# VH-VL binders against q8eqq3: the designs that were tried, part 16

Target 1, 246 residues: q8eqq3
Amino acid sequence: MKIHIMIAEDERLAREELMYLLQQENDIILCPSAENGDQLLNLYQEYNPNVIFLDIHMPGINGIEVAKKIRNEFEDKDIIIIFTTAYESYGVQAFEIQATDYLLKPFSEERFKIAMNRIRKTLSTKKVRKPKVDKLVVNLDEKMMVIDPNQIGFAAREGRTVKIHFISNEVIETKMNLKELEEKLSGFPFYRPHRSYLVNMDCIKEITPWFNGAYNLVIKDLAESTIPVSRTAAKGLFDALQGVHH
Key: E = the ipSAE of ESMFold2; O = the ipSAE of OpenDDE; V2 = 0.75 times the mean of E and O plus 0.25 times the DockQ between their complexes.

## First folded at step 11 (VH-VL; framework fv_lerdelimumab)

Design N1 (at its last look DockQ between E and O 0.62; V2 from the best seeds 0.00; counts 0 for: pae E 4.1 > 2)
Fold by ESMFold2, look of step 11:
Structure N1 (fold): chain C 246 residues (1-246), chain A 121 residues (1-121), chain B 109 residues (1-109)
Amino acid sequence: as target 1 above (246 residues)
Amino acid sequence: EVQLVESGGGVVQPGRSLRLSCAASGFTFSSYGMHWVRQAPGKGLEWVAVISYDGSDKYYADSVKGRFTISRDNSKNTLYLQMDSLRAEDTAVYYCAKDRYKSTWYAMDVWGQGTLVTVSS
Amino acid sequence: SSELTQDPAVSVALGQTVRITCQGDSLRNYYASWYQQKPGQAPVLVIYGENKRPSGIPDRFSGSSSGNTASLTITGAQAEDEADYYCNSRDSSGYHLYVFGGGTKLTVL
């Protein structure tokens, strides 16, 4: 009935911060914590937790390698893994592990509650499901960036590059074209209202008529974002917003 | 066989200091966290302090914080408790205990026989 | 203040089953450990985690927990089980602190 949760984190203050957040939940019990990958594997076998909060960067065996070992060598497909990481340190290999969520440092109560809700949802279902990746990896020159698609307001082609506009007003430039980005966002509610735009339908605040059967979109929290909807794309947009074809 | 032996107890007056030692043998001392636990005569157990395997993390009960200092010397397989500003309520048998793991504290799986500290004027 | 509450004394007839309880807010989020102490002796760990026995502890000792309560159960109690029993857990009012219950004196009749 209690969710048994283990923390693997080598930095004491981060470990204590996460324990503090977990103590606020009334449906969990804390297993002893690990400070490195080898200790985690020993404790994991001893305590059989439901959930591991796993720091990617630990001394010895890093968190990604530990998660691979749990999934592949111990063949535990049911354990829920939540990676903890700094945004800039995030690697492509995390997606091979089929993680349930990612929690950025420093930990926010809001993001932590979202992770806990996903944990509870996963544990309550018995339906056979293939793992779903809830994060997008985009290539930026000398690094890869892991993005939460729900934080994207829209993407626009501007010159020879595509700019991804977050609902936070942050903007990132990528070498991917809009078609590639749309394909990578498959499974999220994105729509092409215009050949130069890709919009997150969950972020649409207003739809305003424009000339000749066209429309303009306003995005939540992006007060000056006006996105055109071509006449030919308008029907598809309204059908998608009404839940048809999703 | 794992063994812990405390020493350094005795009778002291209030306000004075004592240093307790705990000699460890039969296990790799530097691989485990260590605790001090005390028991006043006729009373229950009271946790006092813990130190990680390498000495980098130390935590104390509120009743002793600022007066007691836990430390270890891994080259000598010895745990220490420096007790300053002793009070009558510090009178107890003091046990050292080995944790099961390095620095994430779990359970005290081996205990010493204890050493008596009496604080009396 | 996160305290652990135990009944001060319980009795059990030889060969019967007894349950010793420990209650406190910290047990909602942390495992209990149980220690046996005989007169004039150091404590001995008998249960750690939810229901794990160290090597050498008889299988008549078991542990469980629910909500804010942990229990130590002795099935088929023997004369040698007469002792004080303490629960121990993390103190949820502070980080990496520990707290003992007040102890339960078990008498085997």
Scores: ipSAE 0.322, ipTM 0.700, lowest interface PAE 4.1, mean pLDDT 83
Fold by OpenDDE, look of step 11:
Structure N1 (fold): chain C 246 residues (1-246), chain A 121 residues (1-121), chain B 109 residues (1-109)
Amino acid sequence: as target 1 above (246 residues)
Amino acid sequence: EVQLVESGGGVVQPGRSLRLSCAASGFTFSSYGMHWVRQAPGKGLEWVAVISYDGSDKYYADSVKGRFTISRDNSKNTLYLQMDSLRAEDTAVYYCAKDRYKSTWYAMDVWGQGTLVTVSS
Amino acid sequence: SSELTQDPAVSVALGQTVRITCQGDSLRNYYASWYQQKPGQAPVLVIYGENKRPSGIPDRFSGSSSGNTASLTITGAQAEDEADYYCNSRDSSGYHLYVFGGGTKLTVL
């Protein structure tokens, strides 16, 4: 089956570029394009595309707002949204509307291909029930603790030791380093937002912009702990949160 | 009722010019792209040109590019095709057609009855 | 310019099903629209957006696509369906260029 794709882009050149790239794909069909949010909404209703490439900056209502409207109006539809923009600052917003990917203008062919692969993967991925959670065994001083990884909010390097912080605000110390811990938790949604932190992505409550392209994470633990996200890790975090694996 | 009515056709000599008109009624003319399509006697349909809803964008088939000019007057609900340097192969019934959409065009959902243009020496 | 190809003629018995196919590179990525033209008349849009019918078009008309092809299917052909049918799609050589197929003459027997 062909993937039905719709473009919302007010800039003709950008739209044509995207169309050009999409035309190179054999498994897609292009719906009529929109030049603004209102047109998109109308066309969306008519064609019901699988994927929308959505420019954030369009006349009238912006792409984020349009995406929200689409999500709200069509809650039962698994529409894939790829944001397109000239700016890098909309990662959080993209996450908020569960965008599949984020493409910067001018479009990189490589990035476009990555996005297409993500689209295909998303469409093919059967909601596999999360396998039964394996337990993490941590050696403490005189005992071994069996830990449910889902109860971990984050782990942090503190000096020469790593502390595991639970959502209950309980803290334990492990002899494992963060890398070892990350490897043991490879089957769980953990991410390294910073060299000194390993965060359970399911426990992220909020993402707030910080200085110089960095962010802070607010964890859903009782303390609402704040975890720094380095600039270099920011993009990967958003991708990971959106189910995008690099 | 949505209606398109072409006019301006006739017999002309090669090299001459002719201007076709298409009068639109029954819909918001300024909200839709418009097409010209022609059909030579006993032949198939040939797309000629398209114009955006506001006239800002115009595109032509290679066969008429540089010779034909599509335009519109939204205040008069009228589409035009200026045909210059006419050739024998331009002989056809010329249809104006309404596109289903405003900016990105995919289907011609309303057609006029056409006007015959004959280019002969 | 890209081309769309159609069989010049097909026939169908009354009440039977017929499929008219259009083939072209542009159809890999773009919808086809289909137009019915009876002798001495202007074309009429019968299918667009793969399988969308304009108001007034009977439900016996349907559209489909596969690979680089688009098809118009008439399920339960009627005598009045005898006509020329043209497919149309984007011309891959330009952003806003369009191209018609050569047309298919449908005879209802």
Scores: ipSAE 0.870, ipTM 0.931, lowest interface PAE 0.4, mean pLDDT 90
ESMFold2 (binder alone), look of step 11: mean pLDDT 91; pTM 0.942

Design N5 (at its last look DockQ between E and O 0.02; V2 from the best seeds 0.00; counts 0 for: pae E 15.9 > 2, placed apart)
Fold by ESMFold2, look of step 11:
Structure N5 (fold): chain C 246 residues (1-246), chain A 121 residues (1-121), chain B 109 residues (1-109)
Amino acid sequence: as target 1 above (246 residues)
Amino acid sequence: EVQLVESGGGVVQPGRSLRLSCAASGFTFSSYGMHWVRQAPGKGLEWVAVISYDGSDKYYADSVKGRFTISRDNSKNTLYLQMDSLRAEDTAVYYCAKDRYKSSWYGFDVWGQGTLVTVSS
Amino acid sequence: SSELTQDPAVSVALGQTVRITCQGDSLRNYYANWYQQKPGQAPVLVIYGENKRPSGIPDRFSGSSSGNTASLTITGAQAEDEADYYCNSRDSSGYHLYVFGGGTKLTVL
């Protein structure tokens, strides 16, 4: 099962570095990130993650105090806490409050892999929590972008690259191929109508017949976009659309 | 102003059902756990049930387990208590109450004025 | 279900100090919270988290805990403090279960 991870870190570069490392793992889903302790406690209650990477030194309430609140006042003994800090002196405190692991900044890939292995071992003996909302994180030109999959209209292979088209008309390029992108979006209503396309079924406005049993799709708010549906994919598309009625 | 307003109380015969509602306003209802607490005439407070902010977790006092169902509709900012198989000992004023923080650890900081349920032949 | 035991009634002379106690095994592990209820009214939270006072509650109200006993102290009692007082806490017998004490009627002479 997939691991739902939340990051609590107010410093953008440190947060992006951790997101980059996490995205290298095939079995995780990133929850929305927190930038302070109060925001973390709100998001934690709303999204119910399996794992929190928690910066000790956030503005306001520090991460040690936040962890104690989660353990004692929310009595959540199942949540896995990985503390992050620039200071070695907190390693003993992290152990004493039953944190699963402790990571020094800047993050080493070696120590991160050890922490991930401990997370996976621990979760193999526990029930995995279901989050309310998943996010997709992609690397773009040396930055990471946090994407709400509901804002994606479709993705298309255009030459050597895959482009993600948002319903806002914004377009980004990704290094992922469509198969990898589809796998990361498996919790959302995406469908492959053609080998070169991945479409958000919730964003389909019109379906128009085309010759030889094929179809074309029009995505709402992307008026000039026409997406082919191959003959072999047509049945699966209509089956999927019929299966989501209220 | 933060408010909770109960409704749906009345007089019913034993074995019958009632559904109580609690309308919430002035705060983000979907962020807080909610409780029902009752008070029989001349008696003290008795905790009845709790529901988590998203409705996924529900817990009940032994005295009502299996007969009462707590629920919420976050789109309508409304908490509910379905009371089935009512007994005379269920006669009480029923209050809805809001967690002070995102958890019940720090008590209930907002209460409704209550609605009276009388179970009588 | 764990019990929280309160004395059913206490009296205090106007301007004097009174302590209302709440006893139970759950209080070793969980915070006590205190509520004031005047006749015909809903309860009002006066102490939370064992010893913290909500905004608007007079500073003559304070709370403390030792072992399995929590206390609500009112220093300089006023006529308006006459009410029923309830403690509550988590019930140590289960997850997300809660319990109230039986209540203490405070009479201000």
Scores: ipSAE 0.000, ipTM 0.407, lowest interface PAE 15.9, mean pLDDT 81
Fold by OpenDDE, look of step 11:
Structure N5 (fold): chain C 246 residues (1-246), chain A 121 residues (1-121), chain B 109 residues (1-109)
Amino acid sequence: as target 1 above (246 residues)
Amino acid sequence: EVQLVESGGGVVQPGRSLRLSCAASGFTFSSYGMHWVRQAPGKGLEWVAVISYDGSDKYYADSVKGRFTISRDNSKNTLYLQMDSLRAEDTAVYYCAKDRYKSSWYGFDVWGQGTLVTVSS
Amino acid sequence: SSELTQDPAVSVALGQTVRITCQGDSLRNYYANWYQQKPGQAPVLVIYGENKRPSGIPDRFSGSSSGNTASLTITGAQAEDEADYYCNSRDSSGYHLYVFGGGTKLTVL
């Protein structure tokens, strides 16, 4: 089955570049392209594409707003959105609308290929049953605790020990270091936003800009805990949240 | 009713020029791309040219590039094809066709009845 | 320019199903449009966007695609379906160009 892809791009050259790249793929078919948000909305309804390559900076309603409208109006549809832009500052917004990927202009062929692979993976996984979640066993003094990783909000290094914080605000202490913990949780969506933190990405409620390219994460735990994101980890975080693995 | 009516066809000698017109009615002409398609006697369809809804973009088949010029007057709801340096192989029924969209062209949903152009010495 | 190829002629018995196929590199990535042309008449769009029918086109007309091919299927052919059928798509060799197949003459027996 072919992947139906629609492009929303007001710049002819950029649009043609995307078309060129997409034409190199054998498993895609191109829907009519849109040059603005209104056209996109109309064409989307008619063709119901699997994927939209969406320029953020279009005349009139911007790409982010259009994406939000699409998500709101078509909640039952699993549309894959790839943002395209000349600017790197829209990572948070991309996350807000659950964009699958983020491509910078001018387009890198390599980066495009990565995006395509991500698209394919996303489409294939929707058909696959979620694997049974494994449990994490943690030694606590004289007993072992069986932990559902999905119940973990984040882990933090405090001194020589690591504290695991649950969504319920329960906290346990482990002798494992963050690296060991991360390895044990490799099958789960955990990320190291900071050298002292390991966060469950499914538990991120908000991302807020901080100073000098850093960010803060707000966790969906009862305490709405705040976790710092280092500058060096910021890009990787956004990529990870969008399913891009480095 | 949506309608396209071609005119301007006739018999001309090689090297001469001819201008075709297509009168549009029944739809918002200025909102759609327009095409010319031709069909030689007893042959298949050949795409000739396209013009965007506002006339800003024009594209041509290689066979007519440099010789034909597509244009439009939205105030008159009229599409034109200026044909210069005509050749015998340009002999065909010329159809004007409405695109389904403004600038993203996927299918011709309305056709005129065509006008015959004969290029002969 | 890209090329679309069609069988020059096919036949179908009344009430039976026939498939007209179009093949070309452009069809790997672009939808096919299908046009019906009867003698002395202008072409009529019958299928676009792979399998979309304009208003007024009977539901016995359908479109499909596979690989570098597109197909027009008439399920339950009627006498009035006898015509030439042309496939059309964007030309993959250049942007904003279009190409037609050579056409298929359908005879209804």
Scores: ipSAE 0.864, ipTM 0.926, lowest interface PAE 0.4, mean pLDDT 90
ESMFold2 (binder alone), look of step 11: mean pLDDT 91; pTM 0.945

## First folded at step 12 (VH-VL; framework fv_lerdelimumab)

Design P1 (at its last look DockQ between E and O 0.02; V2 from the best seeds 0.00; counts 0 for: pae E 12.5 > 2, placed apart)
Fold by ESMFold2, look of step 12:
Structure P1 (fold): chain C 246 residues (1-246), chain A 121 residues (1-121), chain B 109 residues (1-109)
Amino acid sequence: as target 1 above (246 residues)
Amino acid sequence: EVQLVESGGGVVQPGRSLRLSCAASGFTFSSYGMHWVRQAPGKGLEWVAVISYDGSDKYYADSVKGRFTISRDNSKNTLYLQMDSLRAEDTAVYYCAKDRYSKSWYGMDVWGQGTLVTVSS
Amino acid sequence: SSELTQDPAVSVALGQTVRITCQGDSLRNYYASWYQQKPGQAPVLVIYGENKRPSGIPDRFSGSSSGNTASLTITGAQAEDEADYYCNSRDSSGYHLYVFGGGTKLTVL
């Protein structure tokens, strides 16, 4: 597991020292750093770090108040907070905020590694942050079927019915139209490349040009199924694929 | 033995420029932050500037900001202070000093002997 | 603008204890370092990080801080301790500024 760490420290040299120490660790990804409390709250929401190294005294809103906002207003009990400060007097407040560690500046590389070990230990006892996963429930004539949306390759209107094609090569029919199916799959990476198709973008294997600015899609493990991309849908498809990360 | 030796001081008229050098030996120069500190005759110490170990970060006292430039050449183990638009109140002994840490100020544990800069009409 | 204030002079009888103080709003947030300077010489770091001594500094030198005040204490003052003493800390009036106090002349009687 890679640990996403953000630093909030207004003093440039102190911030760079922490970044240097963190960069010596092989399991770290550094988020952009914050130089004040308001900037931290903005970046925290954008980058969703696992860990914040948070200086207590910064211009404007102080680090204790920032931590209170994260715990109380955003209700994030899982983020790991490490306070940094030159003063001992904040140790009780750090405990009350459920900070994982409290680093007095200047601190040694040995003290820093102790803090890193606490971070790793704390993360090993927690679930990683993951998107919420909803199941899709599909009505068949005499039963309901519970489906993992990640197993769907595509859905297509075939004649008067809609068929859901799984990457396993299984196919089921549903009474839902593609609009209803798309709505129920909200939050998953599905796209309408054509009025008769709904495709799982994570399952696209190949994209090939077709006449007049159109394209064809091939889905993983469904190589005999070719899915059209209309001219008007092509730009939207490529824009959506640009936003996908591994 | 860890040593810092300043040079480049002298007498100069207001508005002129000088460049100070600080030669470092006996330690890994490229691992430490460096400072300039000055002391007017008969007066106290005044912090002037700091530079990070790799030269990427530089900070200045308000009294010299925009007129002085701190720099370093790690291949030559040398710290510099370019002093432009000199004023009479810049008259002082200028010390270079080594920080205890690579990037942050936590104390200046080695000092040079100082070099005198006199700005007089 | 932040400033570090020291009394200009303090006296101590030989073998007695003296406390030199440094006051400023920035000391609520930052540790002070302390420097000793004898006439015609460069400063010498005697205390950093509130109460830490560099190698070679006698254990009669100690530091403390409380609120906006940092203190240097010399227990059992000796004749060679006669010097000017400066505190140094960050200046919170601007980002990443550093300031020295005005200095305290210690006279050992």
Scores: ipSAE 0.007, ipTM 0.415, lowest interface PAE 12.5, mean pLDDT 82
Fold by OpenDDE, look of step 12:
Structure P1 (fold): chain C 246 residues (1-246), chain A 121 residues (1-121), chain B 109 residues (1-109)
Amino acid sequence: as target 1 above (246 residues)
Amino acid sequence: EVQLVESGGGVVQPGRSLRLSCAASGFTFSSYGMHWVRQAPGKGLEWVAVISYDGSDKYYADSVKGRFTISRDNSKNTLYLQMDSLRAEDTAVYYCAKDRYSKSWYGMDVWGQGTLVTVSS
Amino acid sequence: SSELTQDPAVSVALGQTVRITCQGDSLRNYYASWYQQKPGQAPVLVIYGENKRPSGIPDRFSGSSSGNTASLTITGAQAEDEADYYCNSRDSSGYHLYVFGGGTKLTVL
């Protein structure tokens, strides 16, 4: 999927420079550009870009104010904002509105590339963060069950069906496969330690070494269930537990 | 209703000049960029020039650069194309077209019916 | 100057789906606009901003993009859809230049 990028910049040369740099990237598409805050707001509504390169110093409403307005009006949208400015002093303000990055003018190609990498990284992590479904709806034979994901210890493929194991040691059977379940639980700290398991990382009590670089997880359920971690999944698990998102 | 009406077309000899006009109505003319696009008989569309909403920016295709001049009079809601040093290859129906935006050129949403320019000896 | 290329002609059976594709370097980073032109008439904008339809354009028209290509899709072609279709985009060699594709003649069978 292409990254839809919008530029808000009143200076022609700066805008063109940014366009030039962006044209060197293969995974972006440029939305119409804005020259002031009002234009940006209008165009934003129409094109809904993933990223805005926003000049702080524009005529009328400055970039910071526009950014705040966008954040307030479109809270449900995970828009990435990159501020552009000739001045270094706006870093704190950029932080207040959760800007992804800050680029000084004139633009350095190297600095721009770093910003692009941050954009890509952020988008990759946000895609994974589907809106926190507050509740998991699971189809059972004749009824739908509403489940609090936080009560799930782990899910396991058992034969032809997937069983959801609760911390209470209750078990339910679902027609969903583990992949589907994982997708639905994307807003919660679940991990696939093994092809046949999906574990709630908040329910991990212990990690114990096993043979050949594999591990076992001990779950904080009443049964202290043990779940295998494959060698291939081990590194990712540790990173995830430490808050390192790839 | 939004409408564009071209005028000024005709038959001219090579090397001569011609000025086209495009009268706009039904929208705020001064808020939008405007384009000229031409189409030779039996051929495809060729972009010719664009002018920003306030006339501050003008851009041309290489084929007409240095010979054609795009301009506008917002008080008259009129777009112009001054064509100098006309060549046989300039023979075409010339369309004026409204851009969707003031300075960001992302689609021409209104077109005139065109005016025919024939350059022949 | 950058170039946009289109197949000169395509055909579609009535009620079937057809895709017209435009290819060019500029389409890597810029949206395509699509224009329909019937004989003796001015072009009409049918798609812009990848998949945006102007008012009055039927929903059977849709736009998409991939890589350095843009596509116009007509889902359920009607007899009235027989026309020439042109793609348009920015010229990558100049920030404010535009270029049209060569056009595609669509025949509805």
Scores: ipSAE 0.860, ipTM 0.926, lowest interface PAE 0.4, mean pLDDT 91
ESMFold2 (binder alone), look of step 12: mean pLDDT 90; pTM 0.938

